# VH-VL binders against Uncharacterized protein 5: the designs that were tried, part 4

Target 1, 153 residues: Uncharacterized protein 5, of Haliotis asinina (Donkey's ear abalone) (Ass's ear abalone) (p86728)
Amino acid sequence: SNLQCKIAGGGELIPIRTPEYRAWVPLGEVGLNVSDSKVLIFAARSCFGAHILLQNNAEDFKNAVYEIVIGGMKNTRSGIRQCVGCKFDEWVKDKALNCRFFNYFWISWCGDEVWVGHGYRPPHNRILRYKYENQPVINAASVRSESDTYWAL
Below, E stands for the ipSAE of ESMFold2; O stands for the ipSAE of ESMFold2 at other seeds; V2 stands for 0.75 times the mean of E and O plus 0.25 times the DockQ between their complexes.

## First folded at step 1 (VH-VL)

Design p3 (framework fv_polzastobart; at its last look DockQ between E and O 0.05; V2 from the best seeds 0.00; counts 0 for: pae E 11.2 > 2, placed apart)
Fold by ESMFold2, look of step 2:
Structure p3 (fold): chain C 153 residues (1-153), chain A 122 residues (1-122), chain B 107 residues (1-107)
Amino acid sequence: as target 1 above (153 residues)
Amino acid sequence: QITLKESGPTLVKPTQTLTLTCTFSGFSLSTSGVGVGWIRQPPGKALEWLALIYWDDDKYNNPSLKSRLTVTKDTSKNQVVLTMTNMDPVDTATYYCAHRPYDFWSGYEDYWGQGTLVTVSS
Amino acid sequence: DIQMTQSPSSLSTSVGDRVTITCRASQGISNYLAWYQQKPGKAPKLLIYAASTLQSGVASRFSGSGSGTDFTFTISSLQPEDVATYFCQQYDSYPYTFGQGTKLEIK
């Protein structure tokens, strides 16, 4: 049969806090497994700079990854890139984050593109899409932030 | 087995308001992720998407019909209601309701009602 | 709105022949495309989603391919019960839109 796009998780939401400018937090270590999944839905409360890394394996931070940045550049744009910290391959102006409230977001690597959107109902409110010629198989995810960030995943 | 059935008037005069009810079984709008859509097909013409309502009452209308459309649900009765104001002869069509799964990129309708022909005429 | 254009508008062919219908999107829609069959006087039936995935219970003679803007629907060996109008639908972005249809007949 052909693949359906599975949403990661399925248990109670996992609360995570990432202080500003800290190491990546592997989601597998806090109980969220994204292997065999194609969609991640989450909430974040943050002033700016929520980073999500999709990885071929949990120890790969360089070579077979997608990095999604929500509210980057002091909460002025969101983007997708295939390496940590490099130029965005695709981006939009986006004031997505709020210091006081959780907002929902979704990321999909199902199909032949990476999509990013607002809310908890993909594919609604898609803000980004990009097709990479070399799409790695994703088995892990990690989070980090530029400002003190609270996550629900 | 998922089934849907449209009910309502089959003849409407110009300027009147049309109200159609979709009654369904085999699923519930209390189930996370599921939606019901409305689609119409003028005789001999292409299908046109009208409206969508999800389990949590989130709603989307086709922009070309703007504020003419209202969609509501009654989860306890397994019903969705479409209201369309200011009917015109060009609105003559078969109206369908359809189940929409909330699987990733599930913008398609996997189960359809039989449809009801609504004629707008003097 | 994303416009969907089907070709041909109609075709007539023989039982056992291979049938090909194409659908072209006015902008890239990746693989977010469905194909429907509509027999006269009946509601549409979903055949294919995600450009190439058969819906459960659909005969294996039906197939789909393509991505981006150009999509193809194929019936490998036409059967008498396949007389219908076939529609594509994009679901990349709302409003989701349908092609104008291809009417398939048997000679």
Scores: ipSAE 0.006, ipTM 0.534, lowest interface PAE 11.2, mean pLDDT 87
Fold by ESMFold2 at other seeds, look of step 2:
Structure p3 (fold): chain C 153 residues (1-153), chain A 122 residues (1-122), chain B 107 residues (1-107)
Amino acid sequence: as target 1 above (153 residues)
Amino acid sequence: QITLKESGPTLVKPTQTLTLTCTFSGFSLSTSGVGVGWIRQPPGKALEWLALIYWDDDKYNNPSLKSRLTVTKDTSKNQVVLTMTNMDPVDTATYYCAHRPYDFWSGYEDYWGQGTLVTVSS
Amino acid sequence: DIQMTQSPSSLSTSVGDRVTITCRASQGISNYLAWYQQKPGKAPKLLIYAASTLQSGVASRFSGSGSGTDFTFTISSLQPEDVATYFCQQYDSYPYTFGQGTKLEIK
């Protein structure tokens, strides 16, 4: 059957702050449930290095995950990888973030690929796509950052 | 197998322009994310990063030498060329070209040429 | 420019000993740090990137750790072929800069 591309959330936007180089903040613990969803839309205000982890379950930070880095390498590129802190599987040049203003982003795992884009209207402005042979079921997400970051989810 | 080799004059007089060619194999500058860097090492001293050129023709020069350095590429010949103007005896060094890998982290050099010693003297 | 300060500047020790070299950045560089080995008359050889990731084909006795400003390079059991000068390099910010080097000798 055709999978519905349900967008996570539907209530009030959840403000989150992640200080630089800190532990992951599980989104379920702040009231955003991504189970049975296929798309995450969010905003971030940051100088660089906004990280989003898509997880099989909320306690799994090392197996069955995707990590998306927005504005990595001092806000010069964005990428996708299949473990925390490992080699990127796909990346692009991307000056995605702004220290003074919130920018919108979206991530989709709806099809047989993981897509990443700018803005709040997927699939518009897609910047990354990657197909993994062993695509885990995603039921949770977490965030952290390389610089002091404000999120709206 | 990635290999690089520097070629050009080994002796240059003060005020002259140095031109060095890096000829490489085992990779192409048509590959996204790949770059070639130039680094020098004065005898017995620390390495100094000089210049960088990427597959998309983005170029970066060390700010302390910016007006003196030009880097260009010829993708079809697998060559990168460094030009350094107004040479001075303090520029005597071994000059290396090096491969910058195709990956997200591409800020380090994983394969280096053997180097060529350039002596600047009257 | 980000200054990279290595210590010690030289080290003499015995085969089989553990070797530790440190590198300190003048400002935070996350984990954007590489370690190189250079033997006399030869080009540098990359050993470690991203502070702790071992380059392909490099012996497992080499390791690196650290993040932010303080980094450590370790040889777990020194071998005769490890005699060289070792350099760190930051690649967080342009211009990329190198430490002054540590000469490693066997007693």
Scores: ipSAE 0.012, ipTM 0.595, lowest interface PAE 8.6, mean pLDDT 87
Fold by ESMFold2-Fast, scan of step 1:
Structure p3 (fold): chain C 153 residues (1-153), chain A 122 residues (1-122), chain B 107 residues (1-107)
Amino acid sequence: as target 1 above (153 residues)
Amino acid sequence: QITLKESGPTLVKPTQTLTLTCTFSGFSLSTSGVGVGWIRQPPGKALEWLALIYWDDDKYNNPSLKSRLTVTKDTSKNQVVLTMTNMDPVDTATYYCAHRPYDFWSGYEDYWGQGTLVTVSS
Amino acid sequence: DIQMTQSPSSLSTSVGDRVTITCRASQGISNYLAWYQQKPGKAPKLLIYAASTLQSGVASRFSGSGSGTDFTFTISSLQPEDVATYFCQQYDSYPYTFGQGTKLEIK
């Protein structure tokens, strides 16, 4: 990270919950504005399937820039794709989530490359990276999950 | 190549239990992210998902039919079995089994069996 | 359950014509929508997934668009082999649900 790569929410965490109904929760509607940010640090307690959507516009999932999936495929993989429901562009084997305890993660979109890692100290413990030439501006983010998930964002 | 084939009785009496077997090749239900589902189609009508079973034995049954449906797998035989109780003439349909990935991690591969017509009549 | 409303129920048109079929979900499903082709006596064949992504080996005259609740399937220039019933399917939430189908015939 550097001085030009601002962390969303000033580093403070906001608690939210997403049940397993697959409805997206826009972060702007729960008090977290990512429009001036390049890094998101969060924690999740979940058995599997924590999804983060980085969007050009919060109201338009068609213009999504990235979907990042943490602990997908029943907590066996994490990956990055450029559209919802599409083939993953980058993924790794990763038992990232825990049903009983919060685990920390970070996502960085500083520059033209998106990075994902474990923990709360970017760029430490990076697990995924994907370079998107001519990356659209990321102005909004939303979350959803495949199982009942508690977030600190 | 991935192939699936349905087998079982073609004629069932009202109130009886239907048991259908899906036998497949070209993939294994021991592979993470793989699932097999059952879909039916009454003559001239829409398709309806019945049940889905994944590599880890996680199961999803259609809520409208949940009390009547059981889906099981035998990974060593490459088979998935659907059981549906209390058959009624309205359950007359072509029954399909299909390969279903959990999500598009390495691509989408959608393969269906040929289907088997099950007639429910006295 | 998510209800899929598909229109029209049937249409009859000429070779070379542009064909449009629509599908509406009762709630938002993002891009989790597929389009299937079913010929008489056969199992459905996947043509499109993620609302607009063409399945490998499928002819480029088929296309899809839309997101959220409203979706469109188009055949840019109808060919004789395209006579079939076409179905949309949402795969956002189980149970996955299909539209009622559109029977496409040539005049």
Scores: ipSAE 0.549, ipTM 0.838, lowest interface PAE 1.7, mean pLDDT 89
ESMFold2 (binder alone), look of step 2: mean pLDDT 90; pTM 0.918

Design p4 (framework fv_polzastobart)
Fold by ESMFold2-Fast, scan of step 1:
Structure p4 (fold): chain C 153 residues (1-153), chain A 122 residues (1-122), chain B 107 residues (1-107)
Amino acid sequence: as target 1 above (153 residues)
Amino acid sequence: QITLKESGPTLVKPTQTLTLTCTFSGFSLSTSGVGVGWIRQPPGKALEWLALIYWDDDKYNNPSLKSRLTVTKDTSKNQVVLTMTNMDPVDTATYYCARIEYSSGWDAFDIWGQGTLVTVSS
Amino acid sequence: DIQMTQSPSSLSTSVGDRVTITCRASQDISNYLAWYQQKPGKAPKLLIYAASTLQSGVASRFSGSGSGTDFTFTISSLQPEDVATYFCQKYNSAPYTFGQGTKLEIK
């Protein structure tokens, strides 16, 4: 609870669905603006592979600031990388997702580090953290998934 | 420089157990994200993945051969050992060990040993 | 149980030609696909991972594309040293299945 940064959204979660590995869904296009926020709390129901992209430019999906992968490699690993398809900068073994039930997650870019955790009470249950030297400003976010995924964002 | 080398018998009789050792240098299986796998190739045929062991002792075996396969590691000796029971002439193949590095985010086999031909015959 | 189907099984063509090999997964594997080159008597060499990313030191005439179930490997202008068997491989999860291979020869 030492994170004192603005949470994205107006309190009610927005339902979104991403089928397996289609185009990125920009959160701004579905009514969630993260440009003045530093924390995202969300839920996902998915067998595996929930991807969150934190972007400097909302229209640039390749040169993102971070790609955060929740339950990658068939729901066995979660990690942070500085671009789509690049080497992971930090990762952990993590059976994060569930095919039948929503699980909550949070992402914080408050301060000079990106943090990821389970649940809806940052900074509790943190699983990942990474500091990006000279980090670009995060102005947008997008989601994609490896399997049929239902989100509440 | 990273190297891997397979060693073990080159001739095995039917019903015997094959034990192959992969000895490597230039990396450690104490390093997070690293793994070593075993792949075989019968003469003139396709590559077949056999087993994979990660730095944290997490193991995966080919389901078609699972009952016959054991993979173990000795991190202090830089060795990975494959054991395959009940050898048959159809198991005649070149056996390779190869490295993966998960910190790249991609479990492709990036560096391979030279391979060792194992012939199964009476 | 995901099956990998590679085509064609063999190709014979001329130096300078564009070569295309395909690989199909029976279920979605995202972009967790690698391509390997194997010259006679040698161990395989990784050319491409993540379906389209060139391994360091690999010549730019090699490329990969595709996602999901359908993948393509291309040599833009065939060179004599490219005579080899090429294999695709899925690695999204165990089993780490290889395709049957495509033997590439020059006329």
Scores: ipSAE 0.007, ipTM 0.556, lowest interface PAE 10.4, mean pLDDT 86

Design p5 (framework fv_polzastobart)
Fold by ESMFold2-Fast, scan of step 1:
Structure p5 (fold): chain C 153 residues (1-153), chain A 121 residues (1-121), chain B 107 residues (1-107)
Amino acid sequence: as target 1 above (153 residues)
Amino acid sequence: QITLKESGPTLVKPTQTLTLTCTFSGFSLSTSGVGVGWIRQPPGKALEWLALIYWDDDKYNNPSLKSRLTVTKDTSKNQVVLTMTNMDPVDTATYYCAHTLWFGEDYFDYWGQGTLVTVSS
Amino acid sequence: DIQMTQSPSSLSTSVGDRVTITCRASQGISNYLAWYQQKPGKAPKLLIYAASTLQSGVASRFSGSGSGTDFTFTISSLQPEDVATYFCQKYDSAPWTFGQGTKLEIK
């Protein structure tokens, strides 16, 4: 049961665009507050490299709780790591993204595990799971991309 | 201990095809996440990445040279082979093979000694 | 195509000096940047990866910093054995492009 695992957002999708390897876009600055949420459902249209940062503090982009990479390495791999640019703690082969069409994804940090999957029906189609001992509180999220990416969040 | 060594002809005529073999030890291309790259350096000039092959046979070639480059592996022999067609004097360079890891660790941490290939008539 | 530009192309300095070399990417590459040292007639040696992480066994006088498009490599106190050409390299995605190199010499 997801009684304690609130989905972020008010049902209205927020469109944002991230050009390749520019600054992180904090979701709080574009009207999406994740501080009371445990699940994020979103869509992305991108050739490769959609990055989601789960943060304890919205101003800290270096020591994030998790960086989740969807379709990294030219849309061949997706993974989870506990810092930006560090070794991946969990990864899979995954041609997740599409240059021309939006694909849906979900991220859950309900409990002490982070789960990632395809689609808009968590926990269906899970591709990644990582258990973080003593997981910090996730109060903010940000997005960035390796290629020009359009998001619906 | 990871070691790599390049082998092949040291002299190639213009228009011919170059074939170089990288033989390695201390790792296997059957191991998930491992890759081998090819890099060249003309005398006194910059390093230029040529090609990369991963354990799962995923391949990448330099876009400016893509039509001329083929990279293959023979996992049982611990070898990676680079083939480059239509050689020209400007392709004269020291050719290196190097070990890499996949997914955010794609820097080259161990290199072969290099083999100088001279293209002349 | 992301271009990697190093500055300066060459530098002459004295033993004990602080040396700084810059590498600029024409587009953002996050922290997927490595620095290599190459001595004449030798293969390159990895010094730094992930923009700022020292490779095991590399002397602590070498350091790196930066993210996105602007990166620096520093030798805090130049030693004679540090005379070499230094290359930066992006590895975020294909192509694995190198900078043109910075030749470091003693005056």
Scores: ipSAE 0.005, ipTM 0.540, lowest interface PAE 11.0, mean pLDDT 86

Design p6 (from p1 with heavy chain S30T S32Y H99R R100D D101Y Y102E S105E S106G G107Y Y108A F109M; framework fv_polzastobart)
Fold by ESMFold2-Fast, scan of step 1:
Structure p6 (fold): chain C 153 residues (1-153), chain A 122 residues (1-122), chain B 107 residues (1-107)
Amino acid sequence: as target 1 above (153 residues)
Amino acid sequence: QITLKESGPTLVKPTQTLTLTCTFSGFSLTTYGVGVSWIRQPPGKALEWLASIYWDDDKYNNPSLKSRLTVTKDTSKNQVVLTMTNMDPVDTATYYCARDYEYDEGYAMDYWGQGTLVTVSS
Amino acid sequence: DIQMTQSPSSLSTSVGDRVTITCRASQGISNYLAWYQQKPGKAPKLLIYAASTLQSGVASRFSGSGSGTDFTFTISSLQPEDVATYFCQKYNSAPYTFGQGTKLEIK
């Protein structure tokens, strides 16, 4: 596949930290607006549990479009679900994160499919893919984590 | 307090279907990263894994027995049910259910039921 | 299908002795290996997971090591209550196969 959709951000990654089990950090509040974008490329340094929320409404953290979990279940699984804490619609065995080093990831919601992969070259190294017919418009994104996590977004 | 308990018939005739129920307390199968497994042990023999079912409804059956095995869950009752078809005297064993809990890279069985002896004879 | 083979099948030794049991996988399983203790008439108890990580509440005399295909379980100083059958189990993928067990007795 050919991902030509607009990538979020101005080319410079914004450093963010999320402590264990704290509230969602809206990316719009730290200077990253995803409303005109369809692809997010980021890096995370974390022992486990990096969560990305794709939202129709920036104020709604419960009825999100997707929650993408990178390195869930203590860094053994990554998955996509249509609500926070629900059953995964798609998941894969994946030791995605590293406690000591940043790893890169990308998320694409170009069209009616959401895709997730390793690295900074979408669509290369795709690990997850889920189709949502008539997907709600994604206007905002937020991050949270299960462990102390450092992000570059 | 985490507990699991097996229940079902203790005597089964050859060719019949065995149905065992695992009833648990102190945890929920809606909890992320939790599952329940079935394991058996013929008298004096090794443990044999049979089947597992997880919080996300994913399930795995032992390939050597998969045509005979069905595992289901009822999260509202805190129960997991194992069905095994076409029982034979060699299936005589103590049957255990155990909680699968995510540790590091995968699942290990951290709490076990007491086991129930199922004898298959004519 | 990956086979799990334990050695020895049984051993008898003295209180205070160092006990070593081995487990071999016919193919690589990384560190996805657990060790269980089963006393007569009882359900198994998890001692070690991820090849070398001791379960909470388990005595420090128990340890595990290894990765890939060859794994070792050690009791540094045997106590009377350690008389049991010990099983290894792979859990990298289904089937989650157990070894045949090692029966440990005191002389």
Scores: ipSAE 0.000, ipTM 0.500, lowest interface PAE 13.3, mean pLDDT 85

Design p7 (framework fv_polzastobart)
Fold by ESMFold2-Fast, scan of step 1:
Structure p7 (fold): chain C 153 residues (1-153), chain A 121 residues (1-121), chain B 107 residues (1-107)
Amino acid sequence: as target 1 above (153 residues)
Amino acid sequence: QITLKESGPTLVKPTQTLTLTCTFSGFSLSTSGVGVGWIRQPPGKALEWLALIYWDDDKYNNPSLKSRLTVTKDTSKNQVVLTMTNMDPVDTATYYCAHLGYEWEYYFDYWGQGTLVTVSS
Amino acid sequence: DIQMTQSPSSLSTSVGDRVTITCRASQGIYNYLAWYQQKPGKAPKLLIYAASTLQSGVASRFSGSGSGTDFTFTISSLQPEDVATYFCQKYNSAPYTFGQGTKLEIK
């Protein structure tokens, strides 16, 4: 039926900061509701370890649908896993983040698969994809980081 | 089951280079996500991580010792080799090799028996 | 460079007692913490990873808790074979630093 993948947000990026290893920051609580969206485009300035959680329920950080890690392992890997602390289902070598400059990324959960890429023009520069049959509905998203990270969401 | 065993000289003179070999079974370094680390322990003291090598030849060394450490692998022999230059009496320790418990997380789920290396004149 | 501090450095207690030791990180490490048991003259053995997940084959009397900077390791009922030094290890980022160890003895 509807084949359009809606991008989250109103075109104006919301600045937030996550200090190293603090609690998850729900995007809904900082003014970005992803419940009707299937694509998130964002920028991050970080030395390493930008984490995005895609959730069925905004209150549930344990049983997430996906955790996407950008620039994990000291900015050497990015990957997708089905829950926090599980084995990565898909990962790639990539120096994705930069300590001094914002880099853009996009995440798409349109259909029954999740895709991740560099830049602000999905589906260009895709680096990761993972498919789940009967994927739970994604209604919320949260972020946290391993190092002091500045986001534009 | 996963097993590892360290081998190499038990006595090293100051300024010499130490070379230790880890021989393992129950896994292969041709398998994606597999890694082997080196950890040491001076007598009666804490464990200290030294180095790690992954299946794809990606390598990480402890920053405090990085200039002295080289880690290599021979996938066909199921071996990982640690080389440490300019040995000093303070480097006297039991040296362990260990299997990486998870490809992104540097905890070690299976360890070799360890080999004591004494550095003295 | 994050420091890992264990407390106490040593303790002596009786068979059947509940034993608790702690590990503190100087900065937040989430749940990226492992606990190891090392018996005299032996290699370390992994007991717990991700702060609270018990390694396969490890006795259920061992448990871990905590997140961020403060972590606890517990033996619910001490057995004679539990005499060992216990080490915590952070693994959120390099270096993968170990605590100084807690030596556990039986009276």
Scores: ipSAE 0.013, ipTM 0.597, lowest interface PAE 8.4, mean pLDDT 86

Design p8 (framework fv_polzastobart)
Fold by ESMFold2-Fast, scan of step 1:
Structure p8 (fold): chain C 153 residues (1-153), chain A 128 residues (1-128), chain B 107 residues (1-107)
Amino acid sequence: as target 1 above (153 residues)
Amino acid sequence: QITLKESGPTLVKPTQTLTLTCTFSGFSLSTSGVGVGWIRQPPGKALEWLALIYWDDDKYNNPSLKSRLTVTKDTSKNQVVLTMTNMDPVDTATYYCAHREDYYGSGSYYDYYYMDVWGQGTLVTVSS
Amino acid sequence: DIQMTQSPSSLSTSVGDRVTITCRASQGISNYLAWYQQKPGKAPKLLIYAASTLQSGVASRFSGSGSGTDFTFTISSLQPEDVATYFCQKYNSAPYTFGQGTKLEIK
């Protein structure tokens, strides 16, 4: 919605790499705790398929609250789904990622909807929103990708 | 369970537009991750992918033929239609439509398209 | 665009022989490769996807291997019903390009 919710992390972005076909990388294990946050701002350099998992339990990758896919289907769409690997609940045509340059994105679960946008100024450039009735508490996040991806989180 | 069948004219004159319809059963093109593609094969030659349409109306056309190809769907009729303009004798081929649901691995969504179920094909001859 | 080249273009051998066909991509395609069998007058049939995974119901004498740019399709012991043209297909992204095909015949 607006400025009142805490953004995860500090001023120093954490570099992470997820090669294709790798397991989920829990952000808590690489020094980024989202348990008291409602907004994540990050950058990714990838040809396609940057996945962000928002989790109730850090060790549960199957029963996540949301999987956010940036540049899925070979960098042709981005979407939100309420389960890992399920069909999108909301999606948009979006050539979001770039093989050669980092692009910024933000995800907000501040309030009663999850929002996704381009850039580093939420709620500007929002591309997706989805309302999850009785949304579970988001205590952890993880990343993975369909192609070799460099992150700044 | 899944079946597809091509229909349309078997003879087309040079410069005319070809319209082929793929009618299917056993799946819906409203189902997320489902796609239907078109492939052709000139007599005695290699298979050539032509076009792909997904459940969400996202479309991919072979770059070498893109200006000539249009693919559309009618989800309520279980049909996908291929239109190809300015037909030439070299376009004489058996035309197939084929099904694939995108692979949903545990924890992931993939947009890879290989054809698991094919129609029987329809021969289209282009001559005067 | 990525080119797909099969070798050999044709192969003539005997029942019971081990048959090997290769497919080469001009750029890396990971394991996004499928193999199809096409008998005369019939639509192609999917045999293998993900370079090495047998489609359900396909006979175990068929196998695939490889990754990146170099792929191999093998029939461990040729049966008469295996006479067909075999095609590889990349599917990592559009265009979903096929190889030129390998025609397999019995002597």
Scores: ipSAE 0.006, ipTM 0.516, lowest interface PAE 9.9, mean pLDDT 85

Design p9 (from p2 with heavy chain D56N H99R S100Y Y101D G102Y D103G Y104E E105W Y108P, light chain K90Q N92Y; framework fv_polzastobart)
Fold by ESMFold2-Fast, scan of step 1:
Structure p9 (fold): chain C 153 residues (1-153), chain A 119 residues (1-119), chain B 107 residues (1-107)
Amino acid sequence: as target 1 above (153 residues)
Amino acid sequence: QITLKESGPTLVKPTQTLTLTCTFSGFSLSTSGVGVGWIRQPPGKALEWLALIYWNDDKYNNPSLKSRLTVTKDTSKNQVVLTMTNMDPVDTATYYCARYDYGEWFDPWGQGTLVTVSS
Amino acid sequence: DIQMTQSPSSLSTSVGDRVTITCRASQGISNYLAWYQQKPGKAPKLLIYAASTLQSGVASRFSGSGSGTDFTFTISSLQPEDVATYFCQQYYSAPYTFGQGTKLEIK
């Protein structure tokens, strides 16, 4: 846990809710600016399908830098892909989410790789990593979900 | 229900390589979030964490010993193997393996195996 | 590395007494602290994790408290079977580190 990249947010977790299969919720619009950050730590309570979008432009939801899916395919897999709904570049079997409890996760785009893990102390419990040569600058992030999801971001 | 057992040589000569195997039952390293760690305890001294391997094959070694430590797993056999090179008399200790929950505590532990390093 | 310091290093008390052991971290570790009991010739047994959460099957006379750098472990009424060495462990950051241990004996 020697991660030294800036964590998004001011220490106060922001509660938000994303109902099933609705529009992306830009984190900038709910008070969380990730433009100068390299790490996001958050919690989610969900039966399945929590999606985090890392974007070059806040208005572009289709051509994002990464879509990170936690507990996809009915809470059986988590993965990283370079576009919304594309084939996963990396994925793992992962029963990540819980309908009744908040579980913690972290995402790091510090350095030349994107990493995803369980818990609230990166880089511990990493489940996914992917290297994107000449990665576009990540200036914004958004969330959506496949099922009714409560977030603390 | 959950059990772990360490096995390997009990006597090692200085400069030799130690290989210890942890065989476990009651859980699988195919389950996300689980891992197996190695901890040692020299006679009469404190516990020292050595290494950790996770279900996804991520490996973490104590930085003070990193060049000497290798940890591997065989998920189908329910085994984790620790290898430590260039053994020295100060490495004489009881070596334990333990299940590692992703809440990051060790429980349960194996019974331990005493490894003596002497000429 | 995060250094864990326990006090006292040893103590001897009577059955029925309240026993208190402290553990200090060299830097903030939030609540990422566990307490273990080790009886002679046996492997350590987890008693408490997350600083204050009692492991299932562990006697209710054991408790823990604290956060940040200062932590306390308490046995409310000492029993003969509690003779052991007790260790704290931080799991906030690798390498995971243990205190030097507190040896508990009965008079």
Scores: ipSAE 0.005, ipTM 0.487, lowest interface PAE 15.6, mean pLDDT 85

